# Miniprotein binders against q56419, part 224

Target 1, 326 residues: q56419
Amino acid sequence: MEGRTLEEVQEEVFKRHGVLVPKKELEDLAKALEEAGLLLTEKVEARLKEEEEKLKRERPMRLAGLSYPEGEREARAFLEAFRASYPGEGEEARVLLMPHLEPSRVPEVYGAALAALEKTPPPERIYLVGVAHRPLKEKAAALPVPFQTPFGPALPDLPALQALDALLPFELFNTPLAFREEHSLELPLFFLKGRFPEARVLPLLVARRSPELGEALKVVLRDFPGLLVLAVDLSHVGPRFGDTPLTRTLAEEARRRDLGFLERLAEGEPEAALAFLGANPTRIDGVEVVASLLPLLRERKGKVLAHRLDLEAPTLSAVGAGTLVL
Below, E stands for the ipSAE of ESMFold2; O stands for the ipSAE of OpenDDE; V2 stands for 0.75 times the mean of E and O plus 0.25 times the DockQ between their complexes.

## First folded at step 15 (miniprotein)

Design ij17 (at its last look DockQ between E and O 0.88; V2 from the best seeds 0.82)
Fold by OpenDDE base, look of step 15:
Structure ij17 (fold): chain B 326 residues (1-326), chain A 108 residues (1-108)
Amino acid sequence: as target 1 above (326 residues)
Amino acid sequence: GDLIERLEELAEEVIRYLKEHGEEELAREIEEQIKDIIEALKSGDTESAIEIFTELAETIARVLHRLGAPEELMQKVAILIFDVAKRLGMSPRQIYEIAKRFARAIER
């Protein structure tokens, strides 16, 4: 009854169907719908509780067979094809910025990430920092369980995760349901696990800038060395994101913002990169992640390996993606 | 009550694995250390309990790793160790130290 009175509903039913439904029957139906809604809410709550209990053990694949192959053999062929899509050579990475966009949209950008990983010695652990597209209880969160992949489970580094939790002013292990469908971790993790099957993972999400996270990670990385991965997209422009349809001018502005951001990061000037964006009018996705990790990005020089602004033709919208090594 | 129960669960998992792999002497040593921790807790000597547990956690990690314990067991044991550490009221610094020692004990 989305704001309508029982009388208005009765009148509408009469106009549409020529039947005058007694007010009492409408009241009974409204009550039954309310009771059914309450029952549905209880069932949904029970299901969410069950899902939360399952997430204490493992995070299952959600995008297998959709964004990447479920089978290991097909998944390996997928990795090889993505690597082949980037004709260049990679650089050794201590920090890797890569996308979490649908892989088929920006294959060469993921290919550039794979090229960088080829030049990178196998890390003991990977700090995988994604973007929370759902609310978190805290500014950041971690899920300390195996993440399923076609290459087997990506196992958590529990000691390093616990060390990080110990240095944070909030509980790191919060909001497990936020990880259930979070693609910003799942998609990058496919490529990372495929390249480094023995590496343990710290799956981290950032919802809001946390300077505390960057300072804590700086200490943790000293005692628990590993590869830092920022799984972030760049500009989001067009009707899906509240803009007019993509034009040459809008695309040029998005590219300018993306490249200007990445280039300043490559120069070891993350504060300058953030300042360059200002109010972030093209909605660069990775801003809160970069803002949280400033202590780890300062004075590190690197190279932009790839960039693409990919058009989603059905919506006349575009998303930026890039690969940066530091 | 909850702390002792989690300690006993940790002990059971570790001791079972050690006995199954012929490490009966080490299993007895761990059992004695767990008893000492419980006794320290019952007497109100939390500091001694934390000290014994810190060393025990490292020993458990090292021994299970050396024996090639399955990853599922290693994960379960790690979860129990850090849960016990929190329930003992260990400081962030003390928990961080256990984490460092555990990581070193399982380095390849």
Scores: ipSAE 0.823, ipTM 0.927, lowest interface PAE 0.5, mean pLDDT 92
Fold by ESMFold2, look of step 15:
Structure ij17 (fold): chain B 326 residues (1-326), chain A 108 residues (1-108)
Amino acid sequence: as target 1 above (326 residues)
Amino acid sequence: GDLIERLEELAEEVIRYLKEHGEEELAREIEEQIKDIIEALKSGDTESAIEIFTELAETIARVLHRLGAPEELMQKVAILIFDVAKRLGMSPRQIYEIAKRFARAIER
């Protein structure tokens, strides 16, 4: 029935095969096909509603046994191995920038984050700000439920989350399904929960720059002090990201962009860091988060502890990761 | 409706824990405050219900924290408190104030 009426189909069948298929039979077939498509859509919608309801109660581990060990003993040893991958000393962090790239690809970068956490007094709460890899209904979102880890559940700071929601011009608790597979929270959280098992968490995602989020967080952090973590990656270059194959020139540019961005953040100049990137030709992942959080980054001086532009050999692409303490 | 159901759920959780830990007088006081909130709602006096609830929310947080309530109970109670606050129609400013009072009451 591709561009034909039922009568035209009927006539063509009769011409070719000498059989007159009654119009009623063709109508019945069309109805059955439409009904089957409707049932498939209803099945998918029901499954998504079920998943969404589960996420209103807890967020389970998705990467245990893949990116980090499932058992607590092995998870503890994993943390210590990563710390050992970074031979340097950390600095106390009030703000920590760390990656969400697969940990085994940038072990010393995660190790540097652990070194910073060693120097950081245990906070009452952690504001964990990741990058939404699925669409959000608003510029930013939170999921106010326990996130499971090998070290036990990371409990939400419900009062701080509610205070934050109250100050925003949009509903903060808006897209539970976006958290289902969000590694930009799960991977950093593994390290943070391992070092600060008593800290509550504000699991936050940014999809698009939100000045409103930064201004609200400035107020909330004053009344609900804690550690601010920007869980972001840096440059994304190569064919996986829409470029030509990785060349020496592109890799050199990506490293220059990554380090220039981090260094300007370390000087307490987040606007200068964003201006340095311009149109962001190497697709630094952290731009939307930094642009949202300007009020919390201004005048905070610190140090870049580590950086790696990690090569993805199969895709001839690379991703940058860094550790910055403010 | 759903608001009263949530208030009763909050009361059940808190009062059960208080009685288990020998706080019979506080349990009675909490029960009386819940009844006062429900009566204010039935009479259409939402402003009184909000005022009583605001003080109740802080008291619940403080008492449960003092008694060493498990984090799982504190989380469930916080969920119910903020659900009730929203169903009462409390303003963003009022919700922020409850959040601040709750957080201060349970500071480690």
Scores: ipSAE 0.788, ipTM 0.920, lowest interface PAE 0.8, mean pLDDT 91
ESMFold2 (binder alone), look of step 15: mean pLDDT 82; pTM 0.805

Design ij18 (at its last look DockQ between E and O 0.90; V2 from the best seeds 0.82)
Fold by ESMFold2, look of step 15:
Formats: C-alpha cells, sequence, structure tokens
Structure ij18 (fold): chain B 326 residues (1-326), chain A 108 residues (1-108)
C-alpha cells in the first residue's frame, strides 16, 4: 500500500486474479491494519516504560544460566576454571583491557584478565567502560544502580558517578534502557566482581567517542582512585559483518590489526594505535572507547597478555579478543 | 516544598539509624543541622543552606561509616544527599566537592 493508490492495488489484483475487490473493502482493510499497528506501538511503549522504571532501582542478571552459572558456588568454580585456562602469570594493572565476547569462546583471554587481577591490589572502585550496543541519548552513559551478579550485587560508586556527571557537558544518567541487555558490562563484571567482591563500580557505556568523558575521568580518577577497565572486543570480520567469506589471509590480517593495535596501546601510544587502524577495516570494537579515553592511556606502558581471533565456523566469520594491562 | 521534603526524608533515614544504635545525642545534632538548613532556605539564604548542607553530608557519611552502617543504607543515603544537592541548585563544583568529601569519609 506504501507508494500505491487503492485503485492501483485494485487493478493489480484484477490483472493477477480476475477478481475485482471493491475499493471500500480495501479502504476498510487498510484502516484496520493501521489501527492495529497503533495499538501494538502503545503496548510496546508501556512495557518499555515499566522496564525503564525497574532499571532505575537495579540491573538484574540477564545472562545467568546462559553465559555463566546463576548460583554463587557454581559461579566461583566457573571463575576458577577460566583462570586455569590461562597458564601464564599476569601483571599488576592500573588499566585493564578485556573482552566482552561470550566467555566460553575465548576462555584463556578471560583467564589472562583474571591473572592480571591476581596481581592487582583490590581497588576501592572499578571504572567499567563498555560499548553501547543500543543507542544512547548522549555519547556516553552510566546507570547508577546495583548490578546483580552471582557473587552478590555490584554496588555503584555513587560519589564518583556524581562527580563524573558534574564534570560532563551532558547528563550522564541518560539512557537506562540501553543497560537492560548490555553484555559488554555484565560479562566483564562477572569476572571483576568475583575477584574484587568489595569494589564499587562505575558502569559506563560509550556509544560514540567523547573526548569530554576522557578529560572528566582523568580528573575523577585523581580524586577517586580505582581500576580502569576497557571492556571491548577487537576485530569483527567475515560475512556476518558484511565481508567476503573469511580466508586464512583475511584472518591473519585481522590478527595483525588486533595485535598492532594492542601493542601500540601497550607502548603508551593510543593515538598511534588508532592511526594504525586507519578506517578500521576489520571493525575493531574498542575504537570508540579508546578514542574517548586518550588522556588516561597516553604514556602508560604495559603488556599484551593474550589474544584470540575466535572463528564462527557456521558464519565463516571471526571476532578478536585480547587482554592488555597498563 | 519539594526540597524540604527531600531534606526531611534524608534526616529520617539517618536519624532512625542513629537512634536504633543508641546515638540519640548525634541524632539531635543531625536534627539541628537540618533545622538550620531549612531556616536558611526560608530566609532566602541559599548560600548558607548550601554551606551547612555540605558539612552535613560529610558528617552523615562519617557517622554512618564509623557506626558500621550496612552498604544498603550508605547507598540510600548517598542517593538522598545528591538529590538534595541538585534540588538546592548546587553548582557542578559544589556537587563535586560533596562527592569528594563523602567518598573520603567512607574510606575509613
Amino acid sequence: as target 1 above (326 residues)
Amino acid sequence: GDLIERLEELAEEVIRYLKEHGEEELAREIEEQIKDIIEALKSGDTESAIEIFTELAETIARLLHRLGAPEELLQKVAILIFDVAKALGMSPRQIYEIAKRFARAIER
């Protein structure tokens, strides 16, 4: 009906089927479909409002029983199994880059993060910076509520969050619904809360690069010291992401871009890391977070602990994940 | 009106906890500071209200922390403190100062 008059529809039906449908019947049908669509929209809006109100009080587990166990004892065993999947030792982290990809796909990459946390004194708070997979009203957002985990609630650092909000040129607490299903916070938080059960959390999302966020966080981190975590994935290549089928040559290029990016970050050269990616042809997921946090990454040297380009055989596609300490 | 309601809610939460733990003299001190803030607001002296509230917010955080208040109460009180700060029309710098004082008070 879009782009057609009712007479054109009537003519087409007659040409194809030899039946003339009266114009009034077509008009009645179109009106009924429009009314039904409006009612469905009202129901969706009402449900979203209810979900938003719930998120203003707490953020429940969404991935328990799917990506990690719901029960605390099973969750602790799960955590230790991931640590065991990485045979190396970590380094102390002031900044930790870790993935948000499904943990079972890159167990040793999460294990490397746990190894780094073993060497890291328990922080008073964790600045957890993920990637918004839903639109935000602003370039970045936070949700200042408890995030439920199998290890108990991860409590927000309300003073630090309010300090951050005060320094930003936009409302930080702007898009509660974007957090509802945001795995880039929930999956890393499982590991962080399991290792640092007393740390408070600043759960932050970046949708688009925000230099203002990085400058504000540099100030806030001086007064509210803590662990900075970039919860980001790396290359996304293959047909699932709009490429040709993944070949060995394309996979090696994605690994090269991932590692070149991480190595430049490890040298304290985040601008060089971004420049190395150019137009970001392998769609490294962490670019917007790194570009936001430049003031916090400059001149911090560190070490790449792990990397994996994880193959999705059914889709002939792959996603990169890494662990970096600074 | 709405600001005074928020101040009274903050006071109720803190004073209830103090009284439940036998700290009636501290509860009276908090009551007097809340009264001083309300009196300053009624006289149109917002700057004095902000100054008193800034000291009160730090005092509340320190008292609850030293008395071993559960994290749930600390979170609820922090929410109320920042709601009041915004309703007072405090500047970003003033809100940052309260956040800094609160955080330092609960470190110990």
Scores: ipSAE 0.779, ipTM 0.916, lowest interface PAE 0.9, mean pLDDT 91
Fold by OpenDDE base, look of step 15:
Structure ij18 (fold): chain B 326 residues (1-326), chain A 108 residues (1-108)
Amino acid sequence: as target 1 above (326 residues)
Amino acid sequence: GDLIERLEELAEEVIRYLKEHGEEELAREIEEQIKDIIEALKSGDTESAIEIFTELAETIARLLHRLGAPEELLQKVAILIFDVAKALGMSPRQIYEIAKRFARAIER
């Protein structure tokens, strides 16, 4: 009852509706609502527990038929169309930064990622590092189960995941429910699995900067070589994110921040990239991921293949997306 | 009790697969090594148990890979191996070494 007494509620109902509800009836209703609330909470908890138990076996698709096709044939045509949207050629990637934004919003950026993957020898494993949009128990987490895709399951690299866990000062296999609806892994994984069907995956989420993760991964990558993928978006500006509607000035600032960040990463200066953002006033999504992976990004030179600031017209907001190869 | 049950489950999965593929001698060798680990654990010699298990884990990975075991079985066996390793109280370094050896054993 948001701090209101039963008497206050009774008075309000009387003032609004001209009906005096007996205090006993209000007490009974409050009790019934409380009991119903408790029952709903118990049911929700039971459902979450059931879903957590299912996530011990597999992570099902959540965005199939929405963001990408569910059927394999249609999914392959989808990949080809996205690749065709980028007119350039890619470069071999050891590290790939790509978006996790809705693919239809930035097709050429995903196309650039596919172009890079065409020039990349098939990796044995892919380290896929996404952004946690839900709280984690630790700074980072992994889910060591198959991720469903239209191209079949993306299988976890269990040995490499266990090696990583062994080097971390915290339990890596935490917060499985955070992965259930996390699109920062699902969307990039569609493109990665479509291109490299035989690659095993390490699905990782970062909630907060973890220098320990970068140092551990640096060791693991020596013994367990693979492609490192940063699945991150760039600036988030406009009313959806607490700004005024998108203006030319705001868009220019977002682009300046995005490109300045990506260019410094392309020069092998990730600390300079972070410093350039300062307080991150345009809310670049990938900051905590980059801050966690500094040891892997240092001194690696590369190229920015694509960038877009995409307008969401209904909200007059925009999100930046980019593709970087290192 | 839980550790022994996990070892027995690992043994059952691997031995079943080996027997189904005509590798009865290898199945017997694995069964003997599992018995040796259990005996070491019962005697309180955890160090010997860890040593035997470390070598066995690599051997299992290599054999299953060589025989072309389905990925589902490889995943199940990997989970069981690391569950046993943790239950044995293996150090992070020891677990890392098992992981490294396992990955090399299944390298394409």
Scores: ipSAE 0.824, ipTM 0.929, lowest interface PAE 0.5, mean pLDDT 92
ESMFold2 (binder alone), look of step 15: mean pLDDT 85; pTM 0.833

Design ij19 (at its last look DockQ between E and O 0.85; V2 from the best seeds 0.79)
Fold by OpenDDE base, look of step 15:
Formats: C-alpha cells, sequence, structure tokens
Structure ij19 (fold): chain B 326 residues (1-326), chain A 108 residues (1-108)
C-alpha cells in the first residue's frame, strides 16, 4: 500500500482479477497485515535481542559446511589442499594482507597466505582486521568473545582489546550483531586458527576510515606484540556492482588497480596506494581498512605473493583478491 | 551496589578456585584485599580502592596462569576485572596499565 488508497487497490484488483473486493474486507486485511507486521517486528526484535545476548558468550560458525568443512579432520585436509594450490614459498609476515572472498574462488591466494604463515613464527596474538559489510555504530568495532572454528574456539585477547579500547575516543565494543554473519573475519580466521591454534585473536571490523584506530594500534602493538592481518578483497566489477558485463578492458582496469594498489603497499607507501585509487572506480574493498592502518603500513617493505581476478560466470562479474606480506 | 556485587563475584570465583587447588593462604589474602577495596569505596576513598584493585588484578592474573586455570575461568575473571575497572571510574591510562600488567602476567 505504499502511497495507494484502498480505492486504488480495489480498482486494481478488479481490473486484474475481475473481483470486486468490498472496501471493508480490504480495511480488515490491511489492519490484519499491520497487526501481523507489528507482531513480526516484535518477534524479530526479540530474536535479535536473544542473538545479541548469545554473542556476549561466543560467535558461532556460520559458514561451516558451506565455505569450509565443519569437522576438524576434513578442515585440516582443506588447509593442506589450499596450501598445495600455491606452488611458491612464502615469506615471514609482520603484516599479512589476505582475502575474505569465498575460498573456493581463489584457492591459490589463500594458499599464498598459508605459505607466508609457514615462514612466520607463531604469534602470541593476531590482530584480525576485517571489513564491516553492515553498519557499525562507530567507525570500528570489536567483539571480545571466542569465535568458533573447526579447530576449536579462537579465544580473544581481552587485555589487548581493553588496551585498544582505552586508547580510542569511542567505545570499541559496539554493534555485536554486525559480527554475527560477517564473513570478512570468519573465513580468514579459519586459516589463521588452523595454522596458529594457540594464538589469541583481536577480531576487529572497520566500517569507515579511522585514523584513531591506526594510531591506537601502533601503541598497543608495542606493548602487545602480534601479527597484523588485513582481511580485505580488491576490485569488485561487473553487473553485481553496477557495471556492464566483464570485458577485457574492464578486467585489465581492475587488475591494474589491484596490482597498483598492492605494489605501492609492498613499497611501504600506503598513502600513495590510496592516492593511486582516487575515487576507487573499481570498488577495492580494503580502502577503509588501509586508510585506518596507515601508521602501521608506512615504510614497511614487502612482497605481493599472489593476485587473482576471479570471474563469477553467472553474473559476468569479477572480484579481485591478493596476498601481500610486509 | 553493582560495583560491590561484581567485586564479590570476582572474589567468589577466584577464592573458590584457589581453595580447590590448595592455595588457602592466597585465597585469604585476596579476600582481605577485596574487603579493603569495598571499605575504601564505602568511605569514599576511590583512589585507595583503585590502587589496591590494580595490584589485586595483576596478582589474580599471575596466580591463575601459574596454576593453569581453565580458559573459561580466565576469560570470566578478565571480563570482571575490566568491568570493575570501568565501574571504579579508572582513567584510560589506568585501564591500559591494568591491561598491560595482566597480559604480562599471563605471558608464556
Amino acid sequence: as target 1 above (326 residues)
Amino acid sequence: GDLIERLEELAEEVIRYLKEHGEEELAREIEEQIKDIIEALKSGDTESAIEIFTELAETIARVLHRLGAPEDLVQKVAILIFDIAKALGMSPRQIYEIAKRFARAIER
């Protein structure tokens, strides 16, 4: 009934179906739909509140059995297969940029991340910074609870999380429901927990660039050393993202932007990487994360280990993914 | 009211665990320190309460780590400690220092 009168609806039903529905019946139906809508809203709100209360204790797996195996044995075989998909050797990472795209789409990119992790001494803690695909109350958020994985729970580093919260001008522990279905943390965490089972985790989401986050993390990392992981995708092009179907020209532009971004990061020039993208016409996912973490990326030299622009054939769209070590 | 209840909950969890593991003397010391914090709060001496609590938090972290306390207990205690720290009106710097001391106490 968006903007239509009951009379207009009655006329439309009559025109389409040849049935004159009495105005009183339409009024009763509208009222019943409103009441049902209100009841549904109340039930949805109650359910969301219940889920929020559960998220005070743990974050359950959402993609187990879909994106990765639920069983530990099968999950380990999954890790080995992904590692085998990358024929190269990794390098020691202090900062790891890796994708959060569906793993089956870019196996060698995740394989490159695993190769880097093989050369990385086991960290005490992992700062896992993902992209918020849902609105946050603040520019960034954390969820200070265990994240379930096939390898057991990824336990939070509560002291380091509280240290970070103390240095931020906003409450870090906001919007717990944003973490419920956020794949940008869950998918990378599978690989990270599988490789470093004893590492504690700081699960962080960025919705908007926060220079304060980067400055705070720079201080925290000094007192609470660990591996920094940027879980970000690259270009998003094609009809799903508002473009024409993928063409050679569009794919070349996406690759150029992805590689140009990663290469400048590998040179220790994160500001140059952001400047190179300009208005970000190919919609590189990781821009707000990188913009938030500038103090941690400056002057760090590294290497691009892998890149792929993966075609989603049903939609003629493509997503870029990369692995970078700093 | 809520702050005292949280202090009492922290006491109960920690003291129970310590007694179960034969650390009766330390359990008594922690109980006395919590009583002193509550008394300081009742008298309006928040500064003394914060000081005693800061040392207590580190002691608790260190002992639980040393005894190999289960992760669920460590997590519960950590949450309580930082909730209490915030409820005490501790500054960001003071909370940061507790976090730093706690982390060091549980380092492998």
Scores: ipSAE 0.795, ipTM 0.911, lowest interface PAE 0.5, mean pLDDT 92
Fold by ESMFold2, look of step 15:
Order: structure tokens, then sequence, then C-alpha cells
Structure ij19 (fold): chain B 326 residues (1-326), chain A 108 residues (1-108)
């Protein structure tokens, strides 16, 4: 066991239960537990392989009934309610930054995204760039399969995905299991597919900044025009994220960092936005995506439509979310 | 993944759809082009096979678009096209070019 002899186990059992178990019986028990553990390992490995094979054909809804309704009619009413949560008008987006935080926490931020989509001509395709929450084999990945939604499957743009893969120095289709539970794609996709039901999707994840991805996407977007969506959250502050309990001062700093970041992006200055964050002390989630996509963000001016730093009272923590059009 | 088997699968899907929609002559032309690709491969002339395949991929996309083919058929054909392109050993530049031609054809 972990540094214990069978004699030590035998003595502890006697102390606790008043029973002396012979060493042979302890040896037999240890062997049985080892065999049971091997069988559990084999079952886990088989299940992971099965899930990986499923993901090579389609990516199912994981958050229906939890974060959004499963039925199409209820899902459309849900979209309308979120749009109503933002009283303003949007602006046309060539690039949209929107959150992937639980929608009920930031309804007006998702509503602002919907308002922008109202002003945006329906695109042929959507480049949906999320944040990998599981390790990727490379700096970035895609999954070229239908993503299920209450509005029907969001079909992959296979030609654009293959064109992108061809320009990268690594295989783009590299980590199917990382997409299994990836909410940074699923939550924004619900809103995007509901508004643009005919658009195909390039579902992309970034784990680490990749200048190669941004340069390749600039070429691909020229030949395969579409809507670029950065599906990212902003500051993460408080004990859930390794800080002291959230104070008014920390919350004000997080809001200042969020807005300063967004405003510099809105001025077409993504390098300045990154520099403004320094060591990123409030853990803005979007940094690796923005750093990857610099060629697509430079000199593109726009507007911040919404922002919220949403409080998690039970954890004394907060997460920022925003909507930016470029 | 047998390259010839994938070419035959592509032919089956496309030709069946064309015949169902009254495009018998085009179905024959596509069948001939696939036979030409297979013959080039059997003779070791991979360059000719790639050239014929590149033009065929664009033609298929254009015809499926003109006939209003259902999106799931277009997706299935696209998968086969890119599987075949990889199996033919096409370069990244050649794969990018097929992707661009295919996309333009199914969008027009």
Amino acid sequence: as target 1 above (326 residues)
Amino acid sequence: GDLIERLEELAEEVIRYLKEHGEEELAREIEEQIKDIIEALKSGDTESAIEIFTELAETIARVLHRLGAPEDLVQKVAILIFDIAKALGMSPRQIYEIAKRFARAIER
C-alpha cells in the first residue's frame, strides 16, 4: 500500500475492530483489490474510446435542460427573452466578442450579442473561437462534425476547415475528447445558430496563443468570408480563482481591467489591449484567443455594447463578461 | 482506406443522385472521369489522377448546387472529396485549392 506493510494494516484493523486478520487473508484481499482496479481501468479506457468515436461523427448537446431549453419552440422563446434583456440597439459586426459564461448570469450581455446579430447580414459561415478547458495536443484544435442544437445541427464548414488545416504547421483535427464538454463553444453556438440557422460553423478551440492560427485565419477568411466570433470570458477574481475574498477594491480593479481591455480592442489596438493587462492579474480569459488572432483585430474599430462583472455570492468570487463589435 | 474504393463510393453517391434528377449524360461523364482517375492510378500516373480529380471535385460541387442537393448529401460528398485528396497524396496547397473551388461552386 502507500508505505504501509501488511503487518501495519493488520495492527490497525485490530485496533479499530478487535479482529486479527491473518497475513494470508490480507494478501488475498490486496490481490483482489488490484484485480478490481485493473478491471475498472479497462472499463474507463473503453468508455473513453467509445466517446472519442462518437465525437468523430457528431457533438451532442450537453447543456440542454441545464443552461438552455432542449425543445426548439422553448429555445426560440429563450432567445427572445435574452434579446429583451438588452434594451439597446446593436451594430453590424464583422467580429463579435461574446461570453461563454452561464447565460442566466449575464442575460443582457448575451442580449447585446443578439442585438449585434440583428444588424449583421446572415453570414455564409461562423468562425467560432472558444477557449479550451481541457488540454489539447496542439495550441489549437477543431472538430469537423455537426454540433447538435435545439435549432437543428450546426453543420461544419468542411472546405474552410480543410483549408485552415492545410495552412497550419500542425494537424488541426487533433483532440476530439477536448470538445466533449466544451461549453465555450456550446453556449455561444446556441445563440448564433438560433439567429443564423443557415450558417455553417468552424468550431475552434485555443489552448495556447498561436500566431500561426491568426495568420492562417486571415488568409482563410479572405477566401471563405464569414463572421468571426471570439467566445471568451473576462476577469476571474476571488477565492474560487486563488485570490483573497472578493472586496470592493478587487471588483473595481477587475471591472477596470475588463473595460480597459475591451476599449483598446474597440480602438483596433489589440497589442495595446494585451499590454494593458500586464501579467493579467485578474485572469481575463480571452488573452490567448486575442493573442492568437492579432492579424484579424488590428486597425478594426468598433464598440463595447455591454459588460457585467457577475458576483458569485456563495464563493465570494466574480466573473466578467462583455459584448464587443468590431 | 482503399483509394479506389473511396472513388467508387463517391461515384455511387453522385451518379445515383444525378440519375434520379434526370442528369443521365452528366452521370456518364462523371463515371468516365472516375474511370480515368482509376486508370491513371493503376498506370502509376498520379499527376494525371490529381489533375482529373481536381476538376471533377469542382464539377460535382457545381452540379449538386445547381440541382439543390440536400445539405447532408453535400456534407457526405465533401467528406469523400477530402478523404480522396489526402489518399492521392495531394500537397497542402493542392488541398487548399480544392477546398476553395468546392466552396465557391456550392455557394454560387
Scores: ipSAE 0.744, ipTM 0.905, lowest interface PAE 1.1, mean pLDDT 91
ESMFold2 (binder alone), look of step 15: mean pLDDT 83; pTM 0.817

Design ij2 (at its last look DockQ between E and O 0.86; V2 from the best seeds 0.84)
Fold by OpenDDE base, look of step 15:
Structure ij2 (fold): chain B 326 residues (1-326), chain A 108 residues (1-108)
Amino acid sequence: as target 1 above (326 residues)
Amino acid sequence: GDLIERLEELAEEVIRYLKEHGEEELAREIEEQIKDIIEALKSGDTESAIEIFTELAETIARVLHRLGAPEELMQKVAWLIYDIARRLGMSPRQIYEIAKRFARAIER
């Protein structure tokens, strides 16, 4: 009913159904709908409050049985199959860039991440930095609670999280509801917890570039050593993202940007990687994460282990994914 | 009021666990230190309160870890310590140091 008068609604009902509904009945219905809407809003608010209170204790799995198996035995077989999909060997990682795309779309890219993790000594803690697909109150946020996985809970490193919060000019522990359905943390965490069951986790989200985060993490990593993981996808092109259907030219441009970005990161030139993207016309989603973590990426040389531009055939769109070790 | 209540909550959680595990002497020592912090706060000596609390936080972390305290208790204690540190008006550096000491105390 946004912007329509009761008279206009009455006329429309008459035109469509041949029934003249009395104005009083329409008024009563509008009131009832308004009351029902208010009740629904109150119920939704109460539900959101309940979910927020639950998130003070744990973050449940949202994608178990959909993106990965819920059962531990099946989850281990899943990991092994993904590792087998990558025929190469990994390298030891101090920084790992990996995707957060649906695993079935880019199995060999996740396989490359697993290959790198095989060559990596078990870290005491994992700094897992994802992309916020929902608004945050601040530029970045953390959820300092156990994250459920098929391998048991991924436990937070509370001292390291508190140390990080202390060095930031904003409250790090903000917007808990943004984590409820955030797949950019859940999907990578499945692989990380499966490989490093005893590692503590710092689940971080970036909504906007925060130079303060990178500077604070640089200090924290010195006293609280661990593996840094950037859970980011690359180019997003095609109709789902506002482009024409995928063409050879568009795919070549997406690949060029993805590889050009990753290669410059592998050379230890993160500022050059950002500059290479310019206005980011192919919508690499990892830009704000990389821009936030510049102090941690500078002068670190590494290797691109895998890249794929995966076609989503129903939408003629494609998403880039990569695995980089530094 | 809120700060004292949080200190008392920390005391209750830690002392209960210690008594249940036969560490009665240590429980008494911790209780006495918490009382000293509260007295320092009541007298307006915030600096002394921060100093005592900083050492106590590390001691609590170390002892609970050594005794194999459950993860739920460790998390609760870590949050209480952090909340108390903020309520004491500790500087970012002081809060950072408490977190660092806590982490070292629970290293495997």
Scores: ipSAE 0.871, ipTM 0.949, lowest interface PAE 0.5, mean pLDDT 92
Fold by ESMFold2, look of step 16:
Structure ij2 (fold): chain B 326 residues (1-326), chain A 108 residues (1-108)
Amino acid sequence: as target 1 above (326 residues)
Amino acid sequence: GDLIERLEELAEEVIRYLKEHGEEELAREIEEQIKDIIEALKSGDTESAIEIFTELAETIARVLHRLGAPEELMQKVAWLIYDIARRLGMSPRQIYEIAKRFARAIER
């Protein structure tokens, strides 16, 4: 009842409807509405707590039937189609940068990632580093549970995750609810699990740059070797992202920024790649991940395999995606 | 306290599996080491408890792996070991080394 007294409400009801409602009845109504609101809040809180407890045991598929097929046979055919969309050969990766954009929008970019995986010896584990789209309680987080896929569960590398947690100045196992709908892990994982069905996974999210994460991961990777995957998108331009409608000039700038960023990473110069972006005017999605992982990217040379700036015609906007091997 | 209950939970899970697989002597050895850790804690000798626990954690990982323990049990044991190590007040480096030794034991 902000800004009004019960007497003012009572007077207005009388003027509009000819009925004088006793003040007690208005007070009772206000109390009942407040109590009803408290019950709704309690139901929401109980639901969130229930979902959080479920996520402490496993992370189910959320995008099956939406972004990729749910059935294993159809999912395998889906992978084959994506590989075929990239006619080139890959290269062995110790570090792979790949997108998390909707796969059907950039099929050859995911195909390039599959081509790189074909040249990569099956790793014992995959360090999958995505971008948190929900707030985290800390700069970064992990969810140390099986992630379901059409190819079976991707099991966590629990000793490696525990080793990582031990080295960080914050609790790594935080914010389970942030993983519930996090496509930056689920979409790349579909491709990774399909190619490396026996690899364990470290499912990691970055919300804000954490130099501590990169330094800890450098130590952990020496003792727990595996494939490092940066599951990130590139430029985000156009009205959906706060710009004017996509013009040829804006699209050319976004593409230039994407490729300049990737090329500098490919030269083993991640600081130069970040400096090239400055204030990040095209909103490259991967900057916080790259900034966290500098110790793992320095002096590691490689090759850009694919890039696309994908147009969203209905929104007159575009998103960049790329594949880089180091 | 709660640390002792975690040690007893670890012992119960491991010993049950060992006995189910005919490893009664190993089960007795593990039980004795858990008792030694608990006695060291009761006497205030946390340093001895940590030393015994560190060796025990690797031994448990190696034995369960050799016997083909299911993934669910290996994960439960890894969590119990991690939780116990933190409750013992082990340093980040000591906890890291336990996780590393656990991982190495299940690779062999």
Scores: ipSAE 0.807, ipTM 0.930, lowest interface PAE 0.8, mean pLDDT 91
ESMFold2, look of step 15: ipSAE 0.788; ipTM 0.924
ESMFold2 (binder alone), look of step 15: mean pLDDT 83; pTM 0.825
ESMFold2 (binder alone), look of step 16: mean pLDDT 83; pTM 0.823
OpenDDE base, look of step 16: ipSAE 0.870; ipTM 0.949

